# Designs tried in a protein design chat: VHH binders against q9p7q7r1507to1629. Part 22

Target 1, 123 residues: q9p7q7r1507to1629
Amino acid sequence: SVLLAEDNIINIKVISRYLERIGVKFKVTMDGLQCVEEWKREKPNFYSLILMDLQMPVMDGYQACNEIRKYELENDYPKVPIVALSANALPHVVLSCKDSGFDSYLAKPITLQHLSLIISGIL
Below, E stands for the ipSAE of ESMFold2; O stands for the ipSAE of OpenDDE; V2 stands for 0.75 times the mean of E and O plus 0.25 times the DockQ between their complexes.

## First folded at step 21 (VHH; framework vhh_8ghr_2)

Design y3 (at its last look DockQ between E and O 0.22; V2 from the best seeds 0.00; counts 0 for: pae E 9.7 > 2, placed apart)
Fold by ESMFold2, look of step 21:
Parts: sequence; C-alpha cells; structure tokens
Structure y3 (fold): chain B 123 residues (1-123), chain A 123 residues (1-123)
Amino acid sequence: as target 1 above (123 residues)
Amino acid sequence: EVQLVESGGGLVQPGGSLRLSCAASGFTFKSSYVIGWVRRAPGKGEELVARIDPKSGYTRYADSVKGRFTISADISKNTAYLQMNSLRVEDTAVYYCARESIDYGFTHGFDYWGQGTLVTVSS
C-alpha cells in the first residue's frame, strides 16, 4: 500500500486518480501528524511508499519525515521509502529533504509518468 | 571515480537460474544510495527489475519477477546481487546495475550505470 499525505483537496483528487490508474492500494491523510500516526498504527512494511507533501498544517512534511525516521531508529524498524512533494525546486529544499530523511523529491505538478516510475521502483 | 561492474550473465534454458553480481567502487553502500537492477530487452524500453537500499535493507521488485528474483547486498564487499530463478524466455535482456543518489532527489535519477551483462533464456 501507498500512504499519501497531502492537505490540498485538488491535489488529493489528482494524485488519487493517478494511483487508481496505476492500480495500487493507497490511503490518504491530510496533515503530517495524521500521516505519522497512520504509519505507526500499521505493522512495519505495511506501507511500501509514503508520498509526503512538504507544506501541511499541524505538522509539516519535514517534521513528519523526521518523526518517522526517529521512530524507525528507536525501534530498529526497516526504512520506509518517503518521497517529498514540493511546489518549488529551490536548491535548499533538496538539502532540507536530505537532512530530514527523505529518499527522493518531486516537484509539483506531479505527472502520471513520474508517479508510475516511482511506483515501479518500489514494486 | 564511480564504477559499477556487472557479472554473471550468460545463456540458460527456461526454468534455469543465474546469479548476477554488481561490484561497486568510488562510493560505499553505507552511504545514502539505492542500487537497482534495470533490464533492456531488444526493442523495448527500460524496466526496473529490483531495487535495494543496502543501508536500510528495503527491497522492491517488478511484478514481472516477484517470487522469482531476489536482490541482496553485501555491504562489506560493496557488492549487490540479483538471484534469478525460474527464468523465462521473456527475461532475455541486458541487465544493468545502477545507482541512485538521494542527494539530488529527482523523479528518476540513477546517476551511474554499469556496462550491462547479457542474459539469454533459450532452448
């Protein structure tokens, strides 16, 4: 399954349509805190990929990613792939994503082609 | 200089097995890199067959090979492996080992590729 964290309802609809077209199971959460709690609720490796928007209310994507990585280290869990979704491609965003523990970074708007490539990489 | 060197390809009958190796130099598997096996069949595009994060141990497989192929890594030898079982004629391809750096976080970013090793499955 894929876990999507995105607070923009338009983006949720677009990305959900792409995921359905690709044929993968997914769940949507609307802020970073919901994302972290949903990921913790399931067993390790239940989610094969997290698509995480960087700008979200309550807890942003950087904080959420850092919390997941901290939890994995504290519990000796395997590292889940986390891909950052960003509205811009400023150079410091790439560095911030690395420092927060993201595996990859995608600039919006996300296309079906780009999403398909990411999904095929995780099976 | 970063290098990836594949070995272990050859001619095999349907139902047979092969083990491919990818020896890496110029970087270490302890760093934040992903190793993938990508194949190109004659007249076809690229297919990401399997992916491993050697640091975390996460693995992913294409649906076409799931249950038949196993990717692994030996961090101490800086080498990745692809165990290929129950081979089929459609598995015939040049198999490439490739590296992805998360430092740049792009949609698809295997930044270094090996020279490839040919796998031919034929009676």
Scores: ipSAE 0.011, ipTM 0.123, lowest interface PAE 9.7, mean pLDDT 83
Fold by OpenDDE, look of step 21:
Structure y3 (fold): chain B 123 residues (1-123), chain A 123 residues (1-123)
Amino acid sequence: as target 1 above (123 residues)
Amino acid sequence: EVQLVESGGGLVQPGGSLRLSCAASGFTFKSSYVIGWVRRAPGKGEELVARIDPKSGYTRYADSVKGRFTISADISKNTAYLQMNSLRVEDTAVYYCARESIDYGFTHGFDYWGQGTLVTVSS
């Protein structure tokens, strides 16, 4: 299952459509806090991938990713792949994602091809 | 001009082996690029099969091919390979070679693809 954290309705619709076409189960959360709480609520490895927008209300993607990584370490959880979604690929943004514990970075707009490759389990 | 040219596809019986080649031009494997093999089976979506960083030699595989396929790269020839052993009917697909740009260890997708080579596994 994929966990999507995105607050933009249009982006949610687009990404959801892609996930449906790929044929994977997914759940949507609207901010970083909801994402973290949903992830914690399920068993380890329930979610095989988290797609996380960087800019969200309440809690942004950087904070959410950091919280997940801390929780994984504290509880000896397996590391879940987390992919950052962002409008740009500027070096400082990429570095910030790395520092926050992201595994990869996708620049918007998200394409079906990119999503398919990520979900194949290598990224 | 960046080009990727696949070769080595063909018809093979289940349990057989094939070796695919991907000749790259217009860029060097000494740069910050990752090479991937992506396959598309009839009526199915794309699946990232294997990925290699030619400089480091680091590789990743889809669960579906682990233990059977081996990706490698020859920097001197600027060519990547996919050794496919113990082939199965479900491995039937068009296999594409693709280039991925890596920035600070992060990716935003594959930017160049070959035309693909057909692999048919049938008794």
Scores: ipSAE 0.014, ipTM 0.270, lowest interface PAE 8.1, mean pLDDT 90
ESMFold2 (binder alone), look of step 21: mean pLDDT 82; pTM 0.833

Design y4 (at its last look DockQ between E and O 0.04; V2 from the best seeds 0.00; counts 0 for: pae E 11.9 > 2, grease 26.1 > 24.2, placed apart)
Fold by ESMFold2, look of step 21:
Structure y4 (fold): chain B 123 residues (1-123), chain A 124 residues (1-124)
Amino acid sequence: as target 1 above (123 residues)
Amino acid sequence: EVQLVESGGGLVQPGGSLRLSCAASGFTFKSSYVIGWVRRAPGKGEELVARIDPKSGYTRYADSVKGRFTISADISKNTAYLQMNSLRVEDTAVYYCARESIDLYSWTHGFDYWGQGTLVTVSS
């Protein structure tokens, strides 16, 4: 399964349609806290990929990624692939993603082509 | 200028083998880059077939090719290879070599440079 964390309804609809066309199971959460809680709720291998928007209410994507990585270290869990979704490609954004523990980074607008390649690449 | 040049495509019978090459210029495999092979069959989208991190030697494969295809890299020749064994008609596609960066200066996801592609046809 894929876990999508995104608060923008238009982006949720677009990305959900792409995931359906790719043929993967997924769940949507609308902020970073919901994302972390949903990921913790399931067994470690249940989600094979997290797509995480950087800008979200309550808990942003940087904080959420950091919480997941901390929890994995504390519980000796395998590292889940986390891909950042960002409209901002400035160098400091790239550094912040790496520092927070993201595995990769996607620039918005997200295309089916790029999303399909990333999902295929986590094999 | 970054360039990726594929070679080794052709016509082969089912069950046969073929080796694709990807010669890189404008960068070196000693740098922090990942090399991938992506294929596009007529009327289908693009599928990442295999990727390699030349520095560590770590590889990943699509389920569709596991056990049949092997990706490798020769750092001294700045060349990546895709050994394709037990070929099937479904493997017919244009195969592209592509570069993914994990360097800070060229942090990107997906593939930032693509070759021209080489056609592989699997048919009796």
Scores: ipSAE 0.000, ipTM 0.135, lowest interface PAE 11.9, mean pLDDT 82
Fold by OpenDDE, look of step 21:
Structure y4 (fold): chain B 123 residues (1-123), chain A 124 residues (1-124)
Amino acid sequence: as target 1 above (123 residues)
Amino acid sequence: EVQLVESGGGLVQPGGSLRLSCAASGFTFKSSYVIGWVRRAPGKGEELVARIDPKSGYTRYADSVKGRFTISADISKNTAYLQMNSLRVEDTAVYYCARESIDLYSWTHGFDYWGQGTLVTVSS
C-alpha cells in the first residue's frame, strides 16, 4: 500500500488517478501530521511507500519525514521508502530532502511515467 | 572543458585561519550544480567537508567542521570559497573542490569533476 500526503485537492486527484492506473492500493492524508499518525497506526511494512508533498499545513513534508525516520530508529522499524513531491527541482531542495531522510524526489507536475518509474524501483 | 582550480592552501598554526578558493570554468554557477569541498588526510579516506548550491546559497557541513568552516560562492566570479577558522591539526589534508551532479530521476549524485587539490597543513 502507498500512503499519499498532499493537501492540494487537484494534486490528490491527479496522483490518485495515476496510482489507480498503476494498480496499487493507497490512502490519502492531508498534512504531515496526519501522514505520520496514519503510518504509526498501521503495522510495520503495511505501507511500502510514502509519497509526501513538501509544502503542507500543520506539518510540512520535511518535518513529517524526520518524525518517521526518528520513530523507525526508536522502535527498530524497517525503513519505509519516502518520496518527496515538490514544485521545484532545485539543487537546494534536493539536498534538503536528502538531509531530511527522503529516499527519492519527484518534481511537480507529477507524471504517470515518472511516478511509475519511481514505484517500479521501490515496490 | 570543465575545470576546477583550487588555491589558498598553506601552512598555518593551530587556531589560525585560511581561505581556500575554487575557480570554476567550463560551466556556470547559475546552473543546477552543487560545489563541494572534499579533503583527504594522510592515511585517511575522503571526507566531504562542505557543500553549497551557489544559486540558493544552501549549505551543508560535516559535523567535524561545523561552526569553524564556511562555504560560499560568488556567482559573478564563478568561484567557490572555504573559509576555515579555528584550524586544528586534524584538519591537515589536501582539499579538493568538486562539482556534484544530481540525477533527479534516479536520485543518484556524485562528483564528476575535481580540482587538483590544495594542501592545508596545520602544525605548531
Scores: ipSAE 0.165, ipTM 0.586, lowest interface PAE 1.8, mean pLDDT 92
ESMFold2 (binder alone), look of step 21: mean pLDDT 81; pTM 0.823

Design y5 (at its last look DockQ between E and O 0.80; V2 from the best seeds 0.00; counts 0 for: pae E 8.3 > 2)
Fold by ESMFold2, look of step 21:
Structure y5 (fold): chain B 123 residues (1-123), chain A 124 residues (1-124)
Amino acid sequence: as target 1 above (123 residues)
Amino acid sequence: EVQLVESGGGLVQPGGSLRLSCAASGFTFKSSYVIGWVRRAPGKGEELVARIDPKSGYTRYADSVKGRFTISADISKNTAYLQMNSLRVEDTAVYYCARESFDAYSFTHGFDYWGQGTLVTVSS
């Protein structure tokens, strides 16, 4: 199952429709804290992929990713794939995501093609 | 033709300083490219010691050099620099300037163009 962290209702609708077309089960959370809490609530490996927007209220995507990676290290958990959803693909943003512990990124606007490729390569 | 030309290497005592330069041609720092300094010590693998996105000014350093090395870029001269302070014997290596390229869906840390390297020897 896929965990989506996105605070923008329009983006949630678009990405949800894409995930439905791909045929993947998913859950939506609306900030980084909700994402971290939901991921912790389930068993390790329950979520096969996290799609995480970088800019969110309460806890941004960089912070949320860092929290998940820290929790995995502290609890000897397997590393869940985390894909950043970014407003752009500028080199410094891509490097910041890599350095924060993300496994990959998707630049907005997200297309069905790109999302499908990420899911098939990870799932 | 993309070219990267390093200069500024040499022999330095421990605790000394050197400044390396990387002059780029065939592309411009106004474009969104990342420049890295990679070193190879004798009998060792490659270590990425520093990187810079010249357009944004974003920088990152290896833990082994944090606080001692500073990477910078001058867009008008299309040149990147590595200021190396408080040099140690362990910093002895050939230092390469390299341009990073990225794959659209991964954090592939690939270098598509490399300089010829400049030797830095730190010895008493």
Scores: ipSAE 0.012, ipTM 0.305, lowest interface PAE 8.3, mean pLDDT 85
Fold by OpenDDE, look of step 21:
Structure y5 (fold): chain B 123 residues (1-123), chain A 124 residues (1-124)
Amino acid sequence: as target 1 above (123 residues)
Amino acid sequence: EVQLVESGGGLVQPGGSLRLSCAASGFTFKSSYVIGWVRRAPGKGEELVARIDPKSGYTRYADSVKGRFTISADISKNTAYLQMNSLRVEDTAVYYCARESFDAYSFTHGFDYWGQGTLVTVSS
């Protein structure tokens, strides 16, 4: 299953459509805090991938990723792949994502082709 | 032709300081390139010491040099710098300036161009 964290309704619709076409089950959360809580609620390895927008209300993607990584270490959980979603593809943003513990980065607008490549490499 | 030329290496005592320079040509720091300093100590492998995105000024450091080394870039001079303070014997190495080739989607990176290197020797 894939966990999507995205607060933009249009992006949610687009990405959801892509995920459906790819044939993966997924759940949507609207901010980083909800994403973390949903991930913690399920068993380890329940989610095989997290797609996380960087800019969200309440808790942004950077914070959410940090929380997940911290929780994984504290509980000896397997590391879940986390892919950052961002409109900004500048090097400093990508480096920031890597420093925060992200495994990959997708620049918006998200395409089915790139999403499929990421998912096929992870799942 | 892309070129990187390091300078500023030398012999220094423990606790001393050095400033390395990396003059880049054939490309501009105004582009989306990341510059890194990589060192090779005798008998050891490569260690990425520091990285900078000149456009944003964003930097990252290896844990081994955090708090002691500072990477910077002057876009107007197309030159990157490595200020090394509180040098230790274990910092002895050939220091290379390198341009990163970065794949944002896979978070994989390499270095497509390197300088000739400059030797830094820290000894009493």
Scores: ipSAE 0.046, ipTM 0.433, lowest interface PAE 3.1, mean pLDDT 91
ESMFold2 (binder alone), look of step 21: mean pLDDT 81; pTM 0.818

Design y6 (at its last look DockQ between E and O 0.12; V2 from the best seeds 0.00; counts 0 for: pae E 11.5 > 2, grease 30.6 > 24.2, SAP .685 > .668, placed apart)
Fold by ESMFold2, look of step 21:
Structure y6 (fold): chain B 123 residues (1-123), chain A 124 residues (1-124)
Amino acid sequence: as target 1 above (123 residues)
Amino acid sequence: EVQLVESGGGLVQPGGSLRLSCAASGFTFKYSYVIGWVRRAPGKGEELVARIDPKSGYTRYADSVKGRFTISADISKNTAYLQMNSLRVEDTAVYYCARESIDLYSFTHGFDYWGQGTLVTVSS
């Protein structure tokens, strides 16, 4: 299953439609805290991919990614692939994502082609 | 053509200091580019010791050099610097200035342009 963290309803609908067309199971959370809590609720390999928007209320994507990576280290869990969703591709934003523990980066607007490529490379 | 030219290497005693310079041409720091200092000790792999985006001021350091090395840049001179303080014998290496490339589909980073390298030797 794929875990989507996104607070924008339009983006949720677009990405959900893409995930349905690709044929993968997914769950939606609307902030970073919900994402971390949902990921922790399930067994370590239940989610094979997290799609995580960088800009979210309560806990942003950088913080959420850091929390997941810290939890994995403390519990000797395998690293879940985490893909950042971002409005831009500025080099310092991309580097900050890498330094926070993200595995990959998708610039908005997200296309079915790019999402399919990421999922096929991970799954 | 893109060029990176390092200078400032040499022989220094443990506890000493050096400042490395990296003069860039063929591209400009006024746009977002990431410059890294990479070192290679004889017979060892590469270690990225510091990186900077001169436009934004974003910096990052390897744990091995935190608190001892400082990366900076002067956009008007198109030059990056690595100030190395409290040098140790394990800092002995050839230091390269390099420009990072970034793949939009993954964070597997490479370097598309490299300088010639400057030797830093820390020995008593």
Scores: ipSAE 0.000, ipTM 0.199, lowest interface PAE 11.5, mean pLDDT 83
Fold by OpenDDE, look of step 21:
Parts: structure tokens; sequence; C-alpha cells
Structure y6 (fold): chain B 123 residues (1-123), chain A 124 residues (1-124)
């Protein structure tokens, strides 16, 4: 299953459509806090991938990623792949993502081809 | 090129202490990499002893070493450490430093780089 953290309704619709076409189960959360809580609620490895927007209310993607990484270490969880959904691919954004523990990033707008490449290892 | 080089192993009596070092190169602890110490005793499988995220300082220990071993990292030196106190005969093993990694395309998890290992022998 894929966990999507995105607060923009349009982006949610687009990404959800892509995920449906790929044929993967997914759940949507609207901010970083909800994402972390949902991820913690399930057993380890329940989610095979987290797609996380960087800019969200309540808790942004950077904070959410840090929280997940901390929890993984504290509980001896295997790392879940976390991909940042970024408005751009500027060097400082990439650096910030790496600092926060992201495994990779996708620059918006998100395409079906990009998602397919990332999720191909799950299917 | 990513490299991990362990040092500090040796012979020690039960109850003694050792400090292992893992000098990393080819990548920086400034980013969110996880460094682990894995040991392999003769006739036994690998055991993850401790792991650390150098950037955050968050750590995790195997129950077998909790309270006796301490993993740490110096970002400025790009080096991880394993302080081993109250050593026991059963701690005898080759200790490896390893970097944790995830392959997004294959969705495989594990350690992608290892050091050559350093032998720790605990004997009276």
Amino acid sequence: as target 1 above (123 residues)
Amino acid sequence: EVQLVESGGGLVQPGGSLRLSCAASGFTFKYSYVIGWVRRAPGKGEELVARIDPKSGYTRYADSVKGRFTISADISKNTAYLQMNSLRVEDTAVYYCARESIDLYSFTHGFDYWGQGTLVTVSS
C-alpha cells in the first residue's frame, strides 16, 4: 500500500488517478501529522511507500519525514521509502530533503511515468 | 567511492572495555544515513548490535548489549563509534560497520556498504 500525504485537492485527485491506474492500494492524509499518525497506526511494512508533499499545514513534509525516521530507529522498524513531492528540483530543496531523511524526490507536476517507475518495485 | 574502515578491536578480559571506530568516506553524516554495527560470531549469524542516525543522534540497541554498549557519531570527523563496556565472552565476534540504504526501485532494505571488520576477542 502507498500512503499519500497531500493537502491540495487537485493534486490528490491527479495522484490518486495515477495510483488507481497502476493498480496499487493507497490511503490519503491531508497533512504531515496525519501521515505520521496513520503510518504509526499500521504494522511495520504495511505501507511500502510514502509520497509526501513538502508543504502542508499543521506539519510539513520535512517534519513528518524526520518524525518517521526517528520512530523507525526507536522501534527497530525497517525504513519505509519516502519520496518527497517537490515544487521544484533546486539544489537547496534536494539538500533539505536529504537532511530530513527522504530517499528521493519528484518534482511537480507529478506524472504517471514517474510514479510508475517508483512503484514498479512494489508490483 | 563509499568506504567504511573499522578499528579498535583486540583482546580484552571479561568485564573490560573497548572502543571501536568506523571512519566513513565517500558520503557525509550530515545527511540522513543510518550507520550500524553488525557482529558475526563463529558459527552464528549476523546480529545488528546498534544503529544510529548521526544527524539526529537517535540510536537503537539490541537487547543483548543494551546498557553496556553505546553507539555515537562525530559528524565533523565523519566517524561512528561503538563504546563497549562490561564485555562478556559471548561478545566475541568480528564487528562490522555498515551503512543502511534503501533501493526505491527494488524496494529492498539493508546495508549497502560494509567495512572490512575488526575482531573483538573477550577471553580470560
Scores: ipSAE 0.017, ipTM 0.271, lowest interface PAE 6.5, mean pLDDT 90
ESMFold2 (binder alone), look of step 21: mean pLDDT 81; pTM 0.821

## First folded at step 23 (VHH; framework vhh_8ghr_2)

Design j1 (at its last look DockQ between E and O 0.29; V2 from the best seeds 0.00; counts 0 for: pae E 4.7 > 2, grease 26.1 > 24.2)
Fold by ESMFold2, look of step 23:
Structure j1 (fold): chain B 123 residues (1-123), chain A 122 residues (1-122)
Amino acid sequence: as target 1 above (123 residues)
Amino acid sequence: EVQLVESGGGLVQPGGSLRLSCAASGFTFKSSYVIGWVRRAPGKGEELVARIDPKSGYTRYADSVKGRFTISADISKNTAYLQMNSLRVEDTAVYYCARESIYDFWSGFDYWGQGTLVTVSS
C-alpha cells in the first residue's frame, strides 16, 4: 500500500485518480502528524511508499520525514521509500529534502507518467 | 574528465586553523552540482563535514564542526574552500572533496578527489 499525505482536496483527487490507474492500494492522510501516526500504526512493511507533500498544516513534510527516519533508526526498521511532493524544484528545496531523508521528489504539477516512473522504480 | 584536487592539508597544533581548497575541472560551479567535504579518520567511516551549492549558496554542516568550520565557493575560480578553525585532535583525518548532483537522489557523491591529510597534534 501507498500512503499519501496531502491537505489539498484537489491534489488528493488528482493523485488518487493516478494511483487508481496505476493499480496500487493507498490511504490518504491530511497532515504530517496524521501521516506519521498512520505509518506507525501499521506493521513496518505495510506501506511500501509514502507520497508526502512538503507544505502541510500541523506538521510539515520535512518534519514528518525526519520523524519517520528517527523512528526507523530507533526501532531498527527498514527505511520506507518517501517521495516529496514539491511546489518547485529550486536547489534549496531539493537539498532540504535530501537532508530531511526523502528518497526522491515530484515537482508539482504531478503527472501520471512521472508518478508511474517513481512507483515502478521504487516498488 | 571531471577532477577534484584538494590542497591545504598539513600538520597543525590544537586550536590552530587550516584552509582547504578544492579546485574543480571538467564541470563548472554554475551547474547543478553540490560540493561536499568528507573526512575519514583512521578506523572510522566517512563523515560528511560540510556541503555547499555554489550557485545558490546553500550550506549544511555536521554537528561536530558547526561554529568552527566554514564552507565557501568561488565560482569564478571554480574552487570550493573549507576554513577550519579551533582545530582539535579528533579533526585529524584525510579530507576529501566530492561532487553530488542536486537532482539525483540515488547516486550520492559521484566524483571524489584523492584527499588531503590534516593532522592535529602537539
Scores: ipSAE 0.115, ipTM 0.546, lowest interface PAE 4.7, mean pLDDT 88
Fold by OpenDDE, look of step 23:
Structure j1 (fold): chain B 123 residues (1-123), chain A 122 residues (1-122)
Amino acid sequence: as target 1 above (123 residues)
Amino acid sequence: EVQLVESGGGLVQPGGSLRLSCAASGFTFKSSYVIGWVRRAPGKGEELVARIDPKSGYTRYADSVKGRFTISADISKNTAYLQMNSLRVEDTAVYYCARESIYDFWSGFDYWGQGTLVTVSS
């Protein structure tokens, strides 16, 4: 299953459509805090991928990623792949994402091809 | 075929400067890759020295080289550089240029150059 953290309704619709076409189950959260809580609620390895928007209310993607990584270490959980979604078309924060514990980076707008490439490499 | 070729290494005295080059082929700096410089000193493991996203120019440095080294990229030449100033004896190492995809950070660097030796000695 894929966990999507995204606060923009249009982006949620687009990404959800792509995920459906790819044939993966997914759940949507609207901010980083909800994403972390949802992830913690499920068993380890329940989610095989997290798609994390960097800019969200309440808790941004960087904070959410950090919380997940900390929790993984504290509880000896397997590391879940986390892909950063950037609002900018040109990557300028990819290195920040790498340092923050993200496993991948996708610049918006998200394409089916890029998403399929990420998922095929993980799932 | 993807290829990275380093150049510019050599012998220099402490306090001196060197500029390393990494000529890339088989892919473009306009694609979804970051370039890193990784060094391996004698008897030590590898250390990531610096990273750059060529498209944006965004950079990261190891604490050990901050303020002394500058990584850059020329997209038109498909070449990355490492300007090394105020060199220290402990900077002695083989310096490698490497490529990393932004789509699979977990895989690490997927292509490496042959390396260029930098020796800092009085």
Scores: ipSAE 0.420, ipTM 0.730, lowest interface PAE 1.1, mean pLDDT 94
ESMFold2 (binder alone), look of step 23: mean pLDDT 83; pTM 0.839

Design j2 (at its last look DockQ between E and O 0.04; V2 from the best seeds 0.00; counts 0 for: pae E 10.6 > 2, SAP .671 > .668, placed apart)
Fold by OpenDDE, look of step 23:
Structure j2 (fold): chain B 123 residues (1-123), chain A 122 residues (1-122)
Amino acid sequence: as target 1 above (123 residues)
Amino acid sequence: EVQLVESGGGLVQPGGSLRLSCAASGFTFKSSYVIGWVRRAPGKGEELVARIDPKSGYTRYADSVKGRFTISADISKNTAYLQMNSLRVEDTAVYYCARESIYPFREGFDYWGQGTLVTVSS
């Protein structure tokens, strides 16, 4: 299953359609805090991938990713792949994602081809 | 270049204390790394003594040192520490500071210091 953290309704619709076409189950959260809480609610490895927007209200993607990584370490969980959804692919953003513990990133706008490539490499 | 440099080792009597330091360079404690202290006693294999995630402050200890050793990290100094209290003869070992990369995969410790000798003897 895939966990999507995205606050933009249009992006949610677009990405959801892509995930449906790919044939993977997924759940949507609207901010980083909800994403972390949802992930924690499920057992380890329940979610095989998290797609996380970097800019969200309440808690942004960087904070959410950090929280997940902390929790994994504290509880001896395996790492869940986390892919950042970024408005751009500038070097400083890529480095920030890396430092926050993201495994990869997708620059917006998200395409089916890129999403399929990421998912096929992880699932 | 990534570098870890240990210091603070020496000779101490049983029941004594030592504080080891690990000065890191070439990377930042704000990144996706954890720091561990690994010791190698004479005739024995490596033992992970303690580890810390500098960002979160989360720590873990080997059962053999719980309650006696404390690992900590100062992000501003990019330095990790191992406070060793109530030292025992069996704590005698070369103590290494090591970095574990947690991105993109947790593949163990990838960089090690030169080690510092701790000798506990009457």
Scores: ipSAE 0.038, ipTM 0.320, lowest interface PAE 5.7, mean pLDDT 91
Fold by ESMFold2, look of step 23:
Structure j2 (fold): chain B 123 residues (1-123), chain A 122 residues (1-122)
Amino acid sequence: as target 1 above (123 residues)
Amino acid sequence: EVQLVESGGGLVQPGGSLRLSCAASGFTFKSSYVIGWVRRAPGKGEELVARIDPKSGYTRYADSVKGRFTISADISKNTAYLQMNSLRVEDTAVYYCARESIYPFREGFDYWGQGTLVTVSS
């Protein structure tokens, strides 16, 4: 299963349609806090991939990623793949993602082709 | 200052084995970095031989070395290893340890070691 954290309704619809076409199970959360809590609720490795928008209400993607990585370290959990979704590709944004513990970075708008490649590389 | 220091290269006969080490400093394997071994033979381009995510244990290998080479990492020592068995003359190259770039849709490395020479000949 894939866990999607995205607060924009249009992006949720587009990405959900892509995930359906790829044929993977997924769940949608609308902020970073919901994402962290949903990931913690399930067993390790239940979610094989997290797609996480950087800009979200309540808790942004950087904070959410940090919380997940901290929790994994504290509990000696396997590292879940987390892919950042971002509106821009400025170098300092990409480096900030790396420093926060993201594994990859996708610039919006997300395409079916790019998403398929990410998922096939994980699965 | 990020550094990657390779060791363990040398001259080996065909069929022999070598173990390469890559000691990392300036960052920790407890983070989400990927370590790769890249080789460059004279007159050849670069070939990604193997890669590992030390935290998860995820690995991938080039077809040319599958079944013969094993990449591993020791998080407590902040060191990655490449065990090379059943060596062939074609494996002769300078082997570089490299840290994976932040560019997720292509192989790219942001830091490189100086390289260690592996020569396989009779």
Scores: ipSAE 0.005, ipTM 0.112, lowest interface PAE 10.6, mean pLDDT 83
ESMFold2 (binder alone), look of step 23: mean pLDDT 84; pTM 0.846

